# VH-VL binders against q9vpl3, part 20

Target 1, 224 residues: q9vpl3
Amino acid sequence: RGKINIQRPKAPHYERARVVAVTQPKYPELPKAKSCFKTRAERTQQQQENPYNEIIAREVRNWLDHSRLVAFFHLSSITADDIFRVRVQLHKQNLHLKSYGSKIIEQAVKNTRYEAIVPLFHSNHCIVFSPDPEKTAALLRIVRRVPQMVLLGGIVEETMLSRNQLVAYAQMPGLHAVQAQLVQTLSQAPGHLIQQLQAHQNSFVQVLDVHAKNQMNEETPKST

## First folded at step 9 (VH-VL)

Design D43
Fold by ESMFold2, fold request of step 10:
Structure D43 (fold): chain C 224 residues (1-224), chain A 121 residues (1-121), chain B 111 residues (1-111)
Amino acid sequence: as target 1 above (224 residues)
Amino acid sequence: QVELVQSGAEVKKPGESLKISCKGSGYSFTDYWIGWVRQAPGKGLEWMGIIWPGDSYTRYSPSFQGQVTISADKSISTAYLQWSSLKASDTAMYYCARDEGIYESYYFDYWGQGTLVTVSS
Amino acid sequence: DIALTQPASVSGSPGQSITISCTGTSSDVGGDNYVSWYQQHPGKAPKLMIYEVSNRPSGVSNRFSGSKSGNTASLTISGLQAEDEADYYCSSYTSSSTPYVFGGGTKLTVL
């Protein structure tokens, strides 16, 4: 019988345990089961984190509510200096680069139409928020120098857009009426858009994995 | 109207230094990439490098890395291409160009008029 | 290194359609890589005619069209006019370290 060995968590712990279980391999946790009797230090650390998670989740909800442009990226390893310099260039365009834990994102979108975006945050990620949807082209020009940031899709005027749809939106004429009509005609059920975004994310991760294996096998060009 | 205006033609001797300029106008200079492209006499186009003027982030073609320096002064909307020691083989027309491409799209939409550099002894 | 192959010259009569080819490999022209085309009249700077394989910038005549099949991109000029006589260069993305690789150029002569 291979049932997952999960202690009877309280409602808040159930949600946390569920998020962790989704982000980990679907195996029974018997070989790596953690002790059900947490240390004093672990309990103290976990207790201290809960109130701050709620505050940070409210921050994310506020960004979502006040941003007409939201872009989601997969983020590979990058130096702190490189990401900081990109953040500065984005900030000059009223584009706000943020990163939050998947648990915090889940709390922030709870009971909203955006609950379907949670799977996008199971891997390393970052999010760009802006009140200015006309800045989509500027965003995509700046991040071009950052191959570690891979566009997954976004939200424009409360409409979910795939990667290709967001790029197409960025290239449309600047008249607000044309942009509004395009967003309305591209509207789809959030579940369909999340499935498309998830498929593109999985495909991109697979391509990166193959590319990384190929790079590990290659020798330097100037060795002989 | 987007314009890129380059500095005038140069006649130099091998071993001399040189810095040529490209001034952008009619657009937000720090919001677009600027590239440099070389064209030897009677030959085709060769990409040399590209700069983001907002923070002077640069990428060089492998063929030109270490041989030239690309820089910008955003306060006067100007990009530069410079050599510390010119060679006769540096004789060419040099263009600056704006790249408006987004996310994995790369192309030059506006070009400067070119700067002819002649290096002869 | 990477070379994009264009014919050295092509010619056509006024009113005809001509096609200029740009052949590379799966690492540049092939696959999902974008191609752009530039027109250069004698003594002038290049001018962008086609970007992202088939898109025309504003102000470029609809007589110019671009396409790609396999490892070959094509620029087609319909209704050939005397002012189309120029050199034409293709350019392809190859990698993040070499996002611009140009073809050798094609001299178009209008007969």
Scores: ipSAE 0.679, ipTM 0.852, lowest interface PAE 1.3, mean pLDDT 80
Fold by ESMFold2, look of step 9:
Structure D43 (fold): chain C 224 residues (1-224), chain A 121 residues (1-121), chain B 111 residues (1-111)
Amino acid sequence: as target 1 above (224 residues)
Amino acid sequence: QVELVQSGAEVKKPGESLKISCKGSGYSFTDYWIGWVRQAPGKGLEWMGIIWPGDSYTRYSPSFQGQVTISADKSISTAYLQWSSLKASDTAMYYCARDEGIYESYYFDYWGQGTLVTVSS
Amino acid sequence: DIALTQPASVSGSPGQSITISCTGTSSDVGGDNYVSWYQQHPGKAPKLMIYEVSNRPSGVSNRFSGSKSGNTASLTISGLQAEDEADYYCSSYTSSSTPYVFGGGTKLTVL
C-alpha cells in the first residue's frame, strides 16, 4: 500500500468547485460598441484581472509535477453519463481524468520542458493523470469503450511520447518481470549465464524495434 | 496463470431459462474485457457481446441484442450469459474469452473451455 | 454485413509451407484495423495464434506467421506438422458496433 499524497490535492478540490461556479460562460453579449472598440490594453488588462486562470494553472502544474503518467486525448461530444462512468473506472485504477482550457495549459507549462504540448489543446480535449506509469495499459483498455477519446500522446517518467510510443510503452513487459528474469539468469549455472543474458537482451531489443517501427509507420517515415 | 472456467454442459427444453457462468482467476478480473462467442454444431465462431466487469458496461453484437443478457458479479470474478426463453436454435457451444487488446486492438488471448448447451424436447 | 472470406479447406504435406487467406474490405481487413488468427482443434476451445496482424503470443511456435496486404490477411504455417491439423479462423475489427468479425473458418488437413 504505498500511499500517494497527490491522488487529489484537497485544497484545490474545494477551491476548484468554487472557481468553476464563477467561470460560467456568458449568454447575453456585451453591448456591441464596447466589444468592437476594445483596445490592446483593455484585452491585456482583462487577462491580468482574471486571477482564476492562475489558480487553475497551478493545479495543472501540480498534477504535472506529481504525475509519472500523463495522457492527452482529443475529445468529441459525449454524454455526461458516459464520461462519468469512464471517469469512475479510471479512478479505480488511480487514473484521473481532467479537462482544462488551452489558456490554462499554456500558463501551466510556460517556461517548462512541456511547452511543446500546448498545440494539442487547440481543440476539445481531456487529460489523464496518474502517479503510476504501470497503469498505461489499464488506461488504454478502459478508453476502448469511448471512441470519443482519441489518443494524441503522453508523458511517461518526464519523457514526452507520441501516440505510438505510448501504446508501445503500455505493451512492454512489466519492469518487475524483466528484473526477475535478469536475476534468474545471473543466478543460473556458470557457463551459460552470458548466453541467457544476451538472449533476454536480444528479446528486449526485439520489443523496442517493433515499437520503433510502429512509431516510424505512424509518425515519421524512418529513423536511423 | 490466467484461467477461465465455465459452468458444465446443459440440456434444456425450449422455453426454459438458463444462466451459464465464466469464472476468471489468475488476473485482476475487473481490469479486462470478457467476451462471449457462440459456435453452433459444425459451424464457425460468432461474437455475441463483451462486458467490462468493473461497472457491467456491455456491448452486444447486433445479431444478439435483445436475445441474451450478459452480466458480471465482480465480487466472485464471474461473468454470465443468460436466456429468458431458450429455442432449439440456441443449441451450441458457448465460450467466454478475455480480451487483452489496448486502444485499437481487439483479440481474445484466453478462452474458457466452453459450455455445451443442448435445447431439445 | 457479410463475414470475412476464408477458403473452406486447405491441405499440405508434413514439412511443407501452407498459407490461409482472409479477405475482407477496405473498411475492415484493408483499413488500419488489426487482424487476429485462432486455431481450433476438434472439441477444444480456440487458441490465439496471431494478434495485431503479425504478432505471436508467447508459447506459439515461430512456424506461424501473419501478414496483410491490401484487403487480404494471411496466416502462414511453415514446416507443417500433423498437430497443425485444425480449423483456423481470422478475425477483424469492423466498427464500434462490431469490433469482432470472424471469417468462416478454414479446415487444414495434413496429409
Scores: ipSAE 0.646, ipTM 0.838, lowest interface PAE 1.5, mean pLDDT 79
Fold by OpenDDE, fold request of step 10:
Structure D43 (fold): chain C 224 residues (1-224), chain A 121 residues (1-121), chain B 111 residues (1-111)
Amino acid sequence: as target 1 above (224 residues)
Amino acid sequence: QVELVQSGAEVKKPGESLKISCKGSGYSFTDYWIGWVRQAPGKGLEWMGIIWPGDSYTRYSPSFQGQVTISADKSISTAYLQWSSLKASDTAMYYCARDEGIYESYYFDYWGQGTLVTVSS
Amino acid sequence: DIALTQPASVSGSPGQSITISCTGTSSDVGGDNYVSWYQQHPGKAPKLMIYEVSNRPSGVSNRFSGSKSGNTASLTISGLQAEDEADYYCSSYTSSSTPYVFGGGTKLTVL
């Protein structure tokens, strides 16, 4: 019995070949693995439709709406440990450090009064939220721990503030202190006004006196 | 009223270890930076370092990095400055001070009375 | 290294106005508004007199004023009194790594 050449099997008889050809399971072409390379557009669209993003965007909006203090920071190269540590310190002061993607922020603030903040989120960033605007100074003390946190600006009492304005705000005395200062200033104002009014009168009187003295000196004949 | 009270004068020999203290009162100790400033006899003020008492984060002047250790015990509102091995050149007045500044504003609004450290053979 | 330069000494008569200068070696010294001034009497701790260029803490006399022009900060003491005789130090922010730099100090003598 001749060695069955398993390497070059003889072509089957024509009829057998036909049957084999017809009975060959047509394996559906494996759907070409849609290259996971979603076009940037598709990714953007999918991100917009991602229910998760909507939830997070809503969260961001909620934070914005309920915060009287919002501070925006750029994050340079920072370690997770550093950010965690600062977060803990901030939390102790009822300051809530959050980080969101730029797209999420855009989605969150779209068609809202906060839309103007979108340009701040083109890079790595974090946001600090607080219900208490008086904590601004505390915030700015704590963030010294992390030089990589660069203040960009903020929102205080629904007002957008630049970096410098936010710092200035933090340096202001509390409302009561300001009121006290105002009262003090107002209480001194009448005195200052009186002084100014009197200064002109006194100056006038002095000029008159000098004039009178000069006239008297001219009228006193040098008694030779 | 905000007060910083420092430990008393120290007289030590070279090679000895020393830890001096600064106790804060009249304010929330964990909410302000505490700095240490050295003043050698007849010399000016020199910043040594600062600490955030809330978590004991420290920053040192390059000149003092590795030379001293700044620490804090928030439970007793106390900051510390310590040497592992004193040198004669460490003879100076040491002040602790509270930093009132925010963000990039750094200034000390309250100062301790100072601790005189004398290191002599 | 960023250094603050102060005159070694300044003198004035009672009632006069004197100015102590503090000049940074770099334009980056202290940013625009981060200069502080301290008064130190002999054997005493420094006292904050001016912060952020021109602000006075509570309890500091209005005779003390601060200003800045360019890289030079100035402390002005008007109506000089005998009690003003002290050492004065300026301080400024420089960098995150060195947030405190002190000037060399100025000895003010009241004649």
Scores: ipSAE 0.872, ipTM 0.949, lowest interface PAE 0.5, mean pLDDT 87
Fold by ESMFold2, fold request of step 10:
Structure D43 (fold): chain C 224 residues (1-224), chain A 121 residues (1-121), chain B 111 residues (1-111)
Amino acid sequence: as target 1 above (224 residues)
Amino acid sequence: QVELVQSGAEVKKPGESLKISCKGSGYSFTDYWIGWVRQAPGKGLEWMGIIWPGDSYTRYSPSFQGQVTISADKSISTAYLQWSSLKASDTAMYYCARDEGIYESYYFDYWGQGTLVTVSS
Amino acid sequence: DIALTQPASVSGSPGQSITISCTGTSSDVGGDNYVSWYQQHPGKAPKLMIYEVSNRPSGVSNRFSGSKSGNTASLTISGLQAEDEADYYCSSYTSSSTPYVFGGGTKLTVL
């Protein structure tokens, strides 16, 4: 029952506080959260800083050039925590949720084939980039939980698709089967195969074009 | 091949707890919604709720909110339906089902075999 | 709660074409909302037959077709066969908080 006196914790002294401050780890801020959820004032500031805007415009050009899937959404009011959870689920599928100012987008696509996307950025928006066009269905399954993200359309394999076309693309069966069929044809013995492939190359493209055209023609809702 | 295998039939008394399972295989479990559907004896189908296994985001039917708990363990590709205190009216067949719908489309493409829960005094 | 109305039973002879209706409101079956159909044999789990009003999953016979007009969706089975004898349920989207509502079911008897 008798114990020696023990030293009680003391308030930080200036010298000890200085050492603690120097040794504390510095964690970088999460750029994905800032990219999508920037305030209106922050976006305006970035657009007026011309050298910074060019750096961000180069980032957008790089995403567009290296993404075989790009999806555009209108974004209504949503909490930062809710959109962060969705960003995490998308990222696990190699789907990258971003947001950029309209001025930056216009600069990024200037003199490119993507100039047609500029009108999509007149309102609040977000963009999903991915190198994997086969992930379109995964994207659209995840965003079902987010009514605030309204699909506007996208780009798949350098082709602009409307909202309905992108959804139809996501549901097309046999994309991998068509690609596998081409690979199987190329793996056959050479000689007559090379000449046959030259003749069939137009047929493969025509089958893909007819499939996409027939799928689009079969999407004829009588509303809107 | 997509397969959903549910835990076996259960016979319980009112007031007991129960957790039934649904194990998915043949597909990426965290890439699809899993729903639970109830069918009382001789009755139709009732949607109970749906879960995104990737982060356990859930949505319950208004009729079942607060009545059951839906959860998932993505490490073993398994979804769960749980009662803290069973009632005799919980006697039913319970199905899990995968929803492959995208954007604004909702439908169950693959179903488990069902788990019969019998609650009797 | 919101409910979809189906006839309690329908019957037909082998080879005939029959139609099962699913009637709701402008808030579910009506408008641009999708409808799906499920077949359930006794003691078995439901099986998806039609999704998005008229699409057939892989492995579903082309004898099954779906359509929608106004607030009523329809499942049509042509060339009726004995194996088609089952219960049939429609389902419709209602809202983001209630994305599934089922009809009461229709017992199809093949005479």
Scores: ipSAE 0.680, ipTM 0.852, lowest interface PAE 1.3, mean pLDDT 79

Design D43
Fold by OpenDDE, look of step 9:
Structure D43 (fold): chain C 224 residues (1-224), chain A 121 residues (1-121), chain B 111 residues (1-111)
Amino acid sequence: as target 1 above (224 residues)
Amino acid sequence: QVELVQSGAEVKKPGESLKISCKGSGYSFTDYWIGWVRQAPGKGLEWMGIIWPGDSYTRYSPSFQGQVTISADKSISTAYLQWSSLKASDTAMYYCARDEGIYESYYFDYWGQGTLVTVSS
Amino acid sequence: DIALTQPASVSGSPGQSITISCTGTSSDVGGDNYVSWYQQHPGKAPKLMIYEVSNRPSGVSNRFSGSKSGNTASLTISGLQAEDEADYYCSSYTSSSTPYVFGGGTKLTVL
């Protein structure tokens, strides 16, 4: 009785092989282990359906509505520590640095006057809010310490400004200083005008006097 | 009025340590950058570094990195420049100055009177 | 290395206008509008005369003006006076590791 070689079983007859192939239980593919790391797409989709996003969107809207200064920055390879440090410095000046997802921003500004800012938020960004537009210079001094914060633009007094315009605004003298200068300029103008008017009048009188004196001298008959 | 007052002239030997000071007044000391500028005898101005007094964040010129230390005490509105070991080549006038510039604009609007440091054997 | 080049010396007579040039070696020198000028009298600290190419600080005479063309910034002093005799330094922002670069300085002599 030949020892059945159990190590290499003879291939089953073709028909048997066919039956075995058809009768093999099809086990459902084990769900691919969801990688612990959600793809960017999955993260974005989950953010859209989260009621929490609505709350945050309302917060963003509230900040926008109550801020007279809003500045938008791109963040390029910045560390959390660097962000924290600059946040602290900004906070001391009543400047509030916030970071929101692009979808949250979109939701927050949808059908509002701020909708134009959406294109600014395609990558990592932060926003600085302030109730005081006079703090623009302070803001731009502080952010110098973080080259990774790139100014994109801002909103000042409900007006959207480009990067260059915002910098220019920050370089302007304060409203009070401008007003003071205006008042000074206006106060000096009348004095000069009055002086010029008086000078012309005096000159005219002098010319008339000379003319009168000359006429009197011509009428004195040389008594031969 | 904005004013920066520096410490007096120093005469030192090579190898000695030194710390000079710059006191700011007439403005919010923590809201402006303070820079240090060296001027060797008969030479031009050289930027050394700057400090944000609010949190003592500092940037150095590559030529001065590791050679000097810039610090600040905001409680007394004072910035410092210090050497651990002076060299004869450190003989120069040293100025502190306030940077008024914003963002990418860098310029000094107010300067200290300068501190003369003489290092001789 | 980013460098600013100034003439070593310039001279003029009282009442004349003189110009001091400051030329950057790279397009990265000074950005488009970030040049400053300082006046230094002998034994005195530098004084800011011009910032951001053409702006004058308060208290600086209107005889001092700044301009820029290409990579060359210029300081013009009109109506030259004896008191204008000093060293003048240009400075510029650089996008490199050093935000501040000074020129070599120009000695202005009033004849």
Scores: ipSAE 0.856, ipTM 0.937, lowest interface PAE 0.5, mean pLDDT 87
Fold by OpenDDE, fold request of step 10:
Structure D43 (fold): chain C 224 residues (1-224), chain A 121 residues (1-121), chain B 111 residues (1-111)
Amino acid sequence: as target 1 above (224 residues)
Amino acid sequence: QVELVQSGAEVKKPGESLKISCKGSGYSFTDYWIGWVRQAPGKGLEWMGIIWPGDSYTRYSPSFQGQVTISADKSISTAYLQWSSLKASDTAMYYCARDEGIYESYYFDYWGQGTLVTVSS
Amino acid sequence: DIALTQPASVSGSPGQSITISCTGTSSDVGGDNYVSWYQQHPGKAPKLMIYEVSNRPSGVSNRFSGSKSGNTASLTISGLQAEDEADYYCSSYTSSSTPYVFGGGTKLTVL
């Protein structure tokens, strides 16, 4: 009885081989996980369909819609501890520091009035939200402690502002103060305006009088 | 009205420790930076450092790093400048001041009356 | 490190206009708009006169004005009065690590 080579079993009889071939369970080729061959674009699209991302995107939209002040910062090399400390100080001022992924931001603002902010989120960033635009100065004082937080711009009262514009806004007196100043200026204006208006009229009348006098002098016949 | 009131003049010997104070009033003490500025006799103004009283975050001038300690007690709206060991060269007028600036704008809008520190053997 | 250079002294007669210069070592002295000026009378604390190159705090006389050209900031005092006799210091932002630099000061004498 020949040694059964378990490593190379003898081929079964032709008929048996046929039966075995026909009865072999054809296991459906496990669909090659399309996930391994997904293009960067496809992967990005799949990430957009993540229910979790949708929830976070909704949160971002909610913050944007309910904030009268939004400030965008680039984050350079910063420690989590530094961010936390700043967050605490900001929170004391009712300023809410949040950090979201760029993809989440993109998803959140897609087809909204905020879509223009997407280019600001190409790198590490954070956003500060506030319901009070008067806190802009407070925000910009606090962030001094973290030079790694670079101001990129912001949204104030639904208006997008550049970095310089946001700083300028923070330096402006409050609306009420401006209004008060305006009222004061306007209250002083009537007297000055009247004087200026009268000055021009008086000057014009003087010029006309001089002209009239000159004409009269020309018409006076030199009595030889 | 915003006011910064500093502690009185000090006369010390070399090697002694000293802590001078600056009390703020008329504003939210925790919402503004407080700076310290030195002025040696007959000399100009020198920035020493600043503190955020809200959490006592401090930044020092390189020239004063390790030479002095700036601190604050927000509960009593007071900032401090202290020396562990005074030198004769520390003889100067010391001012605390509130920084009103924002972001990259740095300027002091309110100043304390100054504390004269005299260190002599 | 940015250094600010001021003239040691300036003098003028009452009613005249005088200018004190503050020149930085870098073209970016104080950034585009971050120069401040302080007045100090003898034995008194400094007083803010100008911030952000040209802004006057409340209570500061309109006789004081600030400007900047290139790396030189200027404080102009018009209608010079005896009370204007004091030391004047410019200050500027330099870096996040050294946000305050003072000039050497200028002694203004009213003749």
Scores: ipSAE 0.863, ipTM 0.944, lowest interface PAE 0.5, mean pLDDT 88

